# VH-VL binders against Large ribosomal subunit protein bL21 (rplU): the designs that were tried, part 12

Target 1, 133 residues: Large ribosomal subunit protein bL21 (rplU), of Prochlorococcus marinus (a2c733)
Amino acid sequence: MAEKPAAKPKAAAAKAEAKDQSDSYAIVEASGQQFWLQPNRYYDLDRLQAAVDDTVTLENVLLIKDGKNDTTVGQPYVKGASVELKVMDHRRGPKIIVYKMRPKKKTRRKNGHRQELTRVMVQSISIDGKALS

## First folded at step 4 (VH-VL; framework fv_nezutatug)

Design s49 (from n3d with light chain G28S S31R D50A)
Fold by ESMFold2-Fast, scan of step 4:
Structure s49 (fold): chain C 133 residues (1-133), chain A 120 residues (1-120), chain B 107 residues (1-107)
Amino acid sequence: as target 1 above (133 residues)
Amino acid sequence: QVQLQESGPGLVKPSQTLSLTCTVSGYSITSGYYWHWIRQHPGKGLEWIGSIYHSGSTDYNPSLKSLVTISADTSKNQFSLKLSSVTAADTAVYYCARSEWELFGYFDYWGQGTTVTVSS
Amino acid sequence: DIQMTQSPSSVSASVGDRVTITCKASQSISRYVAWYQQKPGKAPEPLIYAASSLQSGVPSRFSGSGSGTDFTLTISSLQPEDFATYYCQQANSFPYTFGQGTKLEIK
């Protein structure tokens, strides 16, 4: 397909890591999807409209976990919470090859599409201007 | 195939700027890898200094951020480290290294290392 | 910063022995750990990435395991070329940090 598949957060992996880690993280909503983000970690997101080295601020924060197991749950968003991302790079991902499944093709064709990604670093997660530690 | 080679002065006086260059052969530095500087203090462990992406974007160890600059010269397939206001604590073997984007901070190719001594 | 602590600091072993080196992170790093081997006068060489994935060309006697805060590097049958210093490294968060090293010595 020519359409970009919706990137979904890995909820099971995020939950397992949250249980494994007593560290801080935020769950953020963007474009109807949820993202699990930890400070000082890199994430590959669907292409963002921002230049390299720009800071992108996410304010629709659904949940914040402090490193001492304190949790703040939004109703629906945590008041005064934000996540700052630094845009590190834009990249075209590898071409993925999709085989058409329709029978009776005279020739076997490969259809492919590419992912457009932006790599970001989570610079900070804050509530009311104070960063989590 | 991929080879990294450090070069620069082996002796630097305190308060001066240390300048090192990494020459990459067998692979273009513009082709989507991270390029890193890592050092090893005498008799001690390894310390990551910083990285540069093919886009020119840099990340630095916060303990060194005000002192370090990493830049790339794509026409020479090189990237370089400048460390300002050096002290005896900056005496170390300096390595350049590569990581794949899918493997983030996993360093799969290293240069041979270059020894830098800062005289007191 | 995430502190990586290795145990033991040194270990003496004989050829053919099974050797285990452990690494503990000061906070959970999921599986984002690498192991490196360093011989005197040489750069570190990668052995393991993502806690358990063997680097291409590394002998199968090397294996890694663990998740969260506790990680292990195992050499199932020690060979003469394996006497070296081993380092763990976390790749979970900035800045990347290394363990202090474990020196593997001839008994």
Scores: ipSAE 0.318, ipTM 0.736, lowest interface PAE 3.6, mean pLDDT 82

Design s51 (from n3d with light chain S30G S31K D50A)
Fold by ESMFold2-Fast, scan of step 4:
Structure s51 (fold): chain C 133 residues (1-133), chain A 120 residues (1-120), chain B 107 residues (1-107)
Amino acid sequence: as target 1 above (133 residues)
Amino acid sequence: QVQLQESGPGLVKPSQTLSLTCTVSGYSITSGYYWHWIRQHPGKGLEWIGSIYHSGSTDYNPSLKSLVTISADTSKNQFSLKLSSVTAADTAVYYCARSEWELFGYFDYWGQGTTVTVSS
Amino acid sequence: DIQMTQSPSSVSASVGDRVTITCKASQGIGKYVAWYQQKPGKAPEPLIYAASSLQSGVPSRFSGSGSGTDFTLTISSLQPEDFATYYCQQANSFPYTFGQGTKLEIK
């Protein structure tokens, strides 16, 4: 099995930051993970199929907190909510070496690959097309 | 060893464009680092102007309202700042600086600074 | 923008003293704080990143602490070369902002 960076460490760090702040944030679901995203902050996500400076919109928003401390909780998603990200950069991480036994042939294969990450900036958090911050 | 060196005019007239260049030695500007411009106005402290990433993407301090452009010249291993419509408030020491990808926003190498006076 | 406020604006101390400089952010910034030392006529030099991580080559008498809104730079035993101006900086969110500086002067 290939070992992937655990989603939990990044989610835990983002959660700790959100707990310290009274600013707006959104909790979004992407690539099977939850992210605590604040406006004007940079985050590293699994590789996105987008070019540098492209805008990516995330719509599976689980929760929004605005700068007034108002909180909207989704069931499971907040209707009309979205988070707009700008792609800043793409990075390849360290090479991951994977050895697998193929069930039928019982042969081991060595496959080298690199983790792919995209750095994004949160440009806006909105609900029904209106930005909260 | 990474070394950063600013160059440009020491005196600029009001309403003109200030152009500064940072020459990087000891490392390629296209390798996985971010490159920044930071200025220091006499008596006011430090202000981050903007950044260019090794990807070519730029990010600017909103307070400069599209007055700033940062670009890179990879053939010369340089990146540059253009600040348009300067006023006396733009009189400052201008620094270029670097940050690592994992430590973006932490400036680990700085140039020596170049003094710019805006005066007629 | 996140405002960074340093205190005191100046401090007078003697060689061998323990010196503490504080920095307060206008909103929570986790541990995304750096500290810099600047001597007259010179560029700022990084001392600390991520609130408490010592920059390579910086003497161990320098230390940083804090999280959220309140941060501290400590010099455990002041040396003659430490008389300088110190700046804090938040690296949490765009645009990055600096404190106004604390000047450390010979008593």
Scores: ipSAE 0.525, ipTM 0.775, lowest interface PAE 2.0, mean pLDDT 83

Design s52 (from n3d with light chain S30R S31N D50G)
Fold by ESMFold2-Fast, scan of step 4:
Structure s52 (fold): chain C 133 residues (1-133), chain A 120 residues (1-120), chain B 107 residues (1-107)
Amino acid sequence: as target 1 above (133 residues)
Amino acid sequence: QVQLQESGPGLVKPSQTLSLTCTVSGYSITSGYYWHWIRQHPGKGLEWIGSIYHSGSTDYNPSLKSLVTISADTSKNQFSLKLSSVTAADTAVYYCARSEWELFGYFDYWGQGTTVTVSS
Amino acid sequence: DIQMTQSPSSVSASVGDRVTITCKASQGIRNYVAWYQQKPGKAPEPLIYGASSLQSGVPSRFSGSGSGTDFTLTISSLQPEDFATYYCQQANSFPYTFGQGTKLEIK
């Protein structure tokens, strides 16, 4: 076919290539918080009450992006959407130093604590039983 | 100081099961790390086979589907790979490796590798 | 699976040269890239994690850069012990995948 054209470096083009927006993901509401989840990726969440190798299903899905297909936005939740998580491990995370920035008249403070975490693998993101492609 | 050492047969016949063991020294396999099997085909790239977690849970490369089993023997500080129904395509150098909790998927310690040839 | 493609497949260089190896992912992987060095008959040794973080004990002449889909490993001034094969790896998604390798040989 065609010879490779000489590509002049372009900051905008390089940045566009770095920011691939074709990835599939879901935004899910759980325990009063929102999570941005991709399939086949692990995440560390606040300790879940589930055993290792259990499957946890999240149904409060706020948004699904299916690759380059249209984004589906919930009102407030996407009907028929779910995210399936496999529990990989339970662990106490490293000691975390937390900075408080409010109220604005209060000196910035650091507090130390150790967080209990559950590592999960996102096994599937689906809508009406069809997994994201 | 962490050391990983693979052991197992150097020659396996087609259709048989390949069994390899990784002996870990200097660190417990149950204390906060993840343990992996990775192989390297002759003159070709590296292929991640699977992992066993701190919890005992496992994940396997889908390309190897139901052919792979990874297990741990905590009393011997070892973890093992069984690969069933081998073919000539399974000829490779097999490595065991470690990753940290915060750097999962980054392999920071590797065994020296053991060569496995599949032939009749 | 995410495909990792390295270029060049091989390069010949002299001691003191600046060497650059490129790695491209078939999908966005943020900064979840590692680089490894493998000498003949030896296991791979980690060089870089998180695209740009130098592994403890690795000489500062090694550096990594990039994000998203395009990544680079640079050796600023090649030393005799650097002649080896180099591999990139994505750590973003299961299954973890490696590039095909770049063989760095003495000129």
Scores: ipSAE 0.488, ipTM 0.763, lowest interface PAE 2.3, mean pLDDT 83

Design s53 (from n3d with light chain Y32H D50K Q55Y)
Fold by ESMFold2-Fast, scan of step 4:
Structure s53 (fold): chain C 133 residues (1-133), chain A 120 residues (1-120), chain B 107 residues (1-107)
Amino acid sequence: as target 1 above (133 residues)
Amino acid sequence: QVQLQESGPGLVKPSQTLSLTCTVSGYSITSGYYWHWIRQHPGKGLEWIGSIYHSGSTDYNPSLKSLVTISADTSKNQFSLKLSSVTAADTAVYYCARSEWELFGYFDYWGQGTTVTVSS
Amino acid sequence: DIQMTQSPSSVSASVGDRVTITCKASQGISSHVAWYQQKPGKAPEPLIYKASSLYSGVPSRFSGSGSGTDFTLTISSLQPEDFATYYCQQANSFPYTFGQGTKLEIK
């Protein structure tokens, strides 16, 4: 389905689509949301209170996969784990169109808005001071 | 329509600094796009050098990070590349390119390229 | 760095042929692949983004497919203007990396 869950259980963390078993990533919790982050990738997050070129460190890491090595699952957070993000840019995202349908008539009702976003680069993912390969 | 044009010296000597400029026409370099330098080696293919964002923030290829500087001149609608301590391995055609916000790593417009030869 | 390996290095074909070019990434990149066409003396021209989406103005005979590590560019019915070098590029991770190119030549 294309529907997202109303609440995402921490223990369930997002399962990846079919993916190279050697890929490294972290699942982190920030601002009530879960993010699946890979090293050296950019991501758009809800607006962060940080300046361009600032480094933001996320420590609420739910899961780390270190390439083909064992996956470490948090209880709920992985101890000693952190994700370092560099703020690349602040931007208004694309206009988001929301459609609502009433049960009886299936009548489509739409609302639109712009989302405030911060683009970040994942500079490193580490556990106990060791960066992922 | 976006147009990009590279300019700079066609010949530089080893150990010198290579300086190239990209002139952007049709859109401000501060409006919603990202600007890149990419080079093409005669025998090695294409290599991404680095990017500058409208904020002035930059990211560089780690293999070149100590040698490369990208900067912008908004009054001239230009961005530029400096490569220090060049060697024969820096002989290449140098391109500037654009990416849009939603497709940052995808290069949708390219300059025509400028050939740089590093030779004594 | 993610290595992109193209196959074949060159291919000879005739107008009307179906041509396929493959690209393999050294690690998973989802669908984050672009394809470019380059003619002698010119800059690369973008053909495809996100593995299978055509850029505006690209003829429908071009198509891309693949996910993970294996990607293919197909030209369904080769035209004279299609003789060029083709490059794949991963857009998944910094630094962005390109394949070594496949030269498409007249048979």
Scores: ipSAE 0.564, ipTM 0.792, lowest interface PAE 2.0, mean pLDDT 84

Design s55 (from n3d with light chain Q27R D50S S53Y Q55Y)
Fold by ESMFold2-Fast, scan of step 4:
Structure s55 (fold): chain C 133 residues (1-133), chain A 120 residues (1-120), chain B 107 residues (1-107)
Amino acid sequence: as target 1 above (133 residues)
Amino acid sequence: QVQLQESGPGLVKPSQTLSLTCTVSGYSITSGYYWHWIRQHPGKGLEWIGSIYHSGSTDYNPSLKSLVTISADTSKNQFSLKLSSVTAADTAVYYCARSEWELFGYFDYWGQGTTVTVSS
Amino acid sequence: DIQMTQSPSSVSASVGDRVTITCKASRGISSYVAWYQQKPGKAPEPLIYSASYLYSGVPSRFSGSGSGTDFTLTISSLQPEDFATYYCQQANSFPYTFGQGTKLEIK
């Protein structure tokens, strides 16, 4: 067996991955937490107060990386920066991506309560209305 | 058992709209899976077209976004693809496929595929 | 878009051989790679998800490895039913993209 399915990535691991990719990303602050977000990716976040197919805009952007070398650091927030999220669905469950074949896997429901989650797709990261390359 | 079956016209004229339907058997399309359309061009390999979740939310390949509509008919347990303004480049075998919520980018069940030729 | 490049485009092998197929992503994709087998006239069938995990029912002679940009599919002892075209696919970000395919042929 090779690599195990990972629990939710740590911030350091996520940042290292983005650095290796030479991809654009944003670090945003929401509800007292920091999120590392790349365009065109799904993320499971704590439940948002928005309907399916709504767009949620995050404006407290701490950092934007536009490609491998370009970085804009906020003081504390990057002026004119925003991240647009499309709400895909709401459901219950952990944020951990569990790679499994079976539709239903044995779970220990009595070992804690399930989170309320919102799946989002990052539609764009922009600064002053211009989307990152 | 989950089975997916594509259906639609085998021949479409250039500039017209291609309409394909995927019928799902043995599993409800409202049961929390993503449902996808993927095509295979002769000599060009596999291309993901787009997806729909049971809620109706869709994602499309940006190269096709202005041309593609995916919709679901839960009463018939079907989801459908409409591709507008087709050209000879849209000639391909079209597959429908499924992915799990936790494995949304991995396609675990596929239909047999339906051949579409775009020709006048 | 993330480009997936497979090597070789084709390989000729004999039953019992060890066969290795490589897939390279244009950007880092962690372990978000799948492998599929396609026989003539049939839909692709999944073999591996998340770089190294076998789908249920896939023979143990198949294995996957790699992370970041470089991924490998290995067949440890080729069987007659393994002659097919193999595709890698990245599941990291939209749009999902596939390699061009590697055709495994009889020597």
Scores: ipSAE 0.357, ipTM 0.740, lowest interface PAE 3.4, mean pLDDT 82

Design s56 (from n3d with light chain I29V S30G S31T D50K)
Fold by ESMFold2-Fast, scan of step 4:
Structure s56 (fold): chain C 133 residues (1-133), chain A 120 residues (1-120), chain B 107 residues (1-107)
Amino acid sequence: as target 1 above (133 residues)
Amino acid sequence: QVQLQESGPGLVKPSQTLSLTCTVSGYSITSGYYWHWIRQHPGKGLEWIGSIYHSGSTDYNPSLKSLVTISADTSKNQFSLKLSSVTAADTAVYYCARSEWELFGYFDYWGQGTTVTVSS
Amino acid sequence: DIQMTQSPSSVSASVGDRVTITCKASQGVGTYVAWYQQKPGKAPEPLIYKASSLQSGVPSRFSGSGSGTDFTLTISSLQPEDFATYYCQQANSFPYTFGQGTKLEIK
């Protein structure tokens, strides 16, 4: 009718999926947990003992995937690999928004009743000092 | 409700520093929101310039070659943009905007915008 | 940087029409896409976040869909106040980037 059947839609879908599969990332181990991290993305992690704007370097890198489809697997860690995180913010969750009033008690939140989080930006993923493309 | 208002000079000479201020009313800039500068070139799309968080931390668009500084004045409930060494390419409408913590990178309130022309 | 490409660049339509505009990302952005409406002389206003969630107060005739690299904004039955320029934006990675805009004009 409006559009004739063509093989191009299948080829385009396969190409889009393959392109997504070529995205760069690292799998890192921190505090007994594994994190899947992409460059230039923010992540919320369990509270880190670091100040805002500090750079936290993670060196226990289990795997690196370069955008070129190159994959380096650690034994158990990739030698020379690191992930640099910038601390953006410290937050308590769940987030509570009070639009009706501004109670003083809100500033006296108990830590044990709330998840404590640190928001980080992945500034770089590198191997031997060279950043992933 | 939250209201954002840009202010600053409408005309800046090449090589000078452009300084703009965003005044926030209805909410403290030191609370749970993030604050952004976004510009729109004549007849073109939007460009995110940078952000400042309630913590004071900043992130900038790398394409602006680190010529940008965003800062906050908590006593006046304002945050400001300084863009150094401006050229005609910096002629644009400049907006300040807000995002929520859960929706960081989604701009839910914008100022009305202020036009800046860079001309000799 | 992730490039966001919109199509069409402009479209002419009549009140009551169904209008669709598309946005393609140069790499996968998950569902981290927003849509904005901008009227002449005014700031952009948010319509959609996370590809398909309506911003509070936005009429239900607006809807968004998509994931990965391909996204669509649909207006099911165009109203006079909908004639504006529409922008998509990816919120997946820094720096945040916008499409070039689609101008929706009265026919």
Scores: ipSAE 0.513, ipTM 0.788, lowest interface PAE 2.2, mean pLDDT 83

Design s58 (from n3d with heavy chain T30S G32S, light chain D50A)
Fold by ESMFold2-Fast, scan of step 4:
Structure s58 (fold): chain C 133 residues (1-133), chain A 120 residues (1-120), chain B 107 residues (1-107)
Amino acid sequence: as target 1 above (133 residues)
Amino acid sequence: QVQLQESGPGLVKPSQTLSLTCTVSGYSISSSYYWHWIRQHPGKGLEWIGSIYHSGSTDYNPSLKSLVTISADTSKNQFSLKLSSVTAADTAVYYCARSEWELFGYFDYWGQGTTVTVSS
Amino acid sequence: DIQMTQSPSSVSASVGDRVTITCKASQGISSYVAWYQQKPGKAPEPLIYAASSLQSGVPSRFSGSGSGTDFTLTISSLQPEDFATYYCQQANSFPYTFGQGTKLEIK
């Protein structure tokens, strides 16, 4: 009789995906959703009302982690915090990378349609004018 | 199959503008891809210079931002690099490369490279 | 900028050996790592993307692993055509950065 195959080590895989405590990031509320954003990275967000190469500033910042410095948590928003996004392109299709740490349960006003997306580059994350790394 | 081929002068004088062109065959540069310039200095590792997306949007290495322009000519299926005010430090092999929209930081096709020497 | 540091800078090996090359990022980059092989006078060729995904057409003796800051490229049974310089690259943040390279040479 053959032995049963072992179960996959999901706990080890999840641990391998843990973030470095020195990473800088912001959790931002935009278009009814929460996004986990790092500086100098591309993200695909729900379509934004902006032209290619425009800079869009998001001010509804729920949390900022400044590298190895203290984490600042909003109530609900961090005062003086902002995220600057450069609009790269508008697209139709599935999302490739979108970090949502606390997905919102929002009643969708419309479903069954292909997602309209705006690709952005996170140019800077700042609190009171001080940029994160 | 996608093929990329660099072209341009092999010798450039200091303070002049280096101009290189990448000709793409087998795929349209207007499609959902990023098109990149990457260089390799003699005896050193690889340095990403910048990229252009089909929308015309560009990203440049901050160390080169004020000196670099990348543009696309969709009628010729080409994209080009201009480096202004070159010095001996810009002597390198220059490559063009592609990344997919969903894999935007991964370079899946490269040109053969063209050697550029900056010398008087 | 994120620094990518490879170890070793060079390694001597024989055909049939198992070879491991390590790459360390100066900050967390999740699984956004690629590996490239470069032979003298040639352009780099992609081997691995997303830390562990094998590029189409690359022999299965090549594998990648790791996440966060520590990554490895393994060649399970070295072949003569594998003597080359190998580079890791982070695809997490602009500007994209490469390791200094590991030269794999004949023992």
Scores: ipSAE 0.313, ipTM 0.729, lowest interface PAE 3.6, mean pLDDT 82

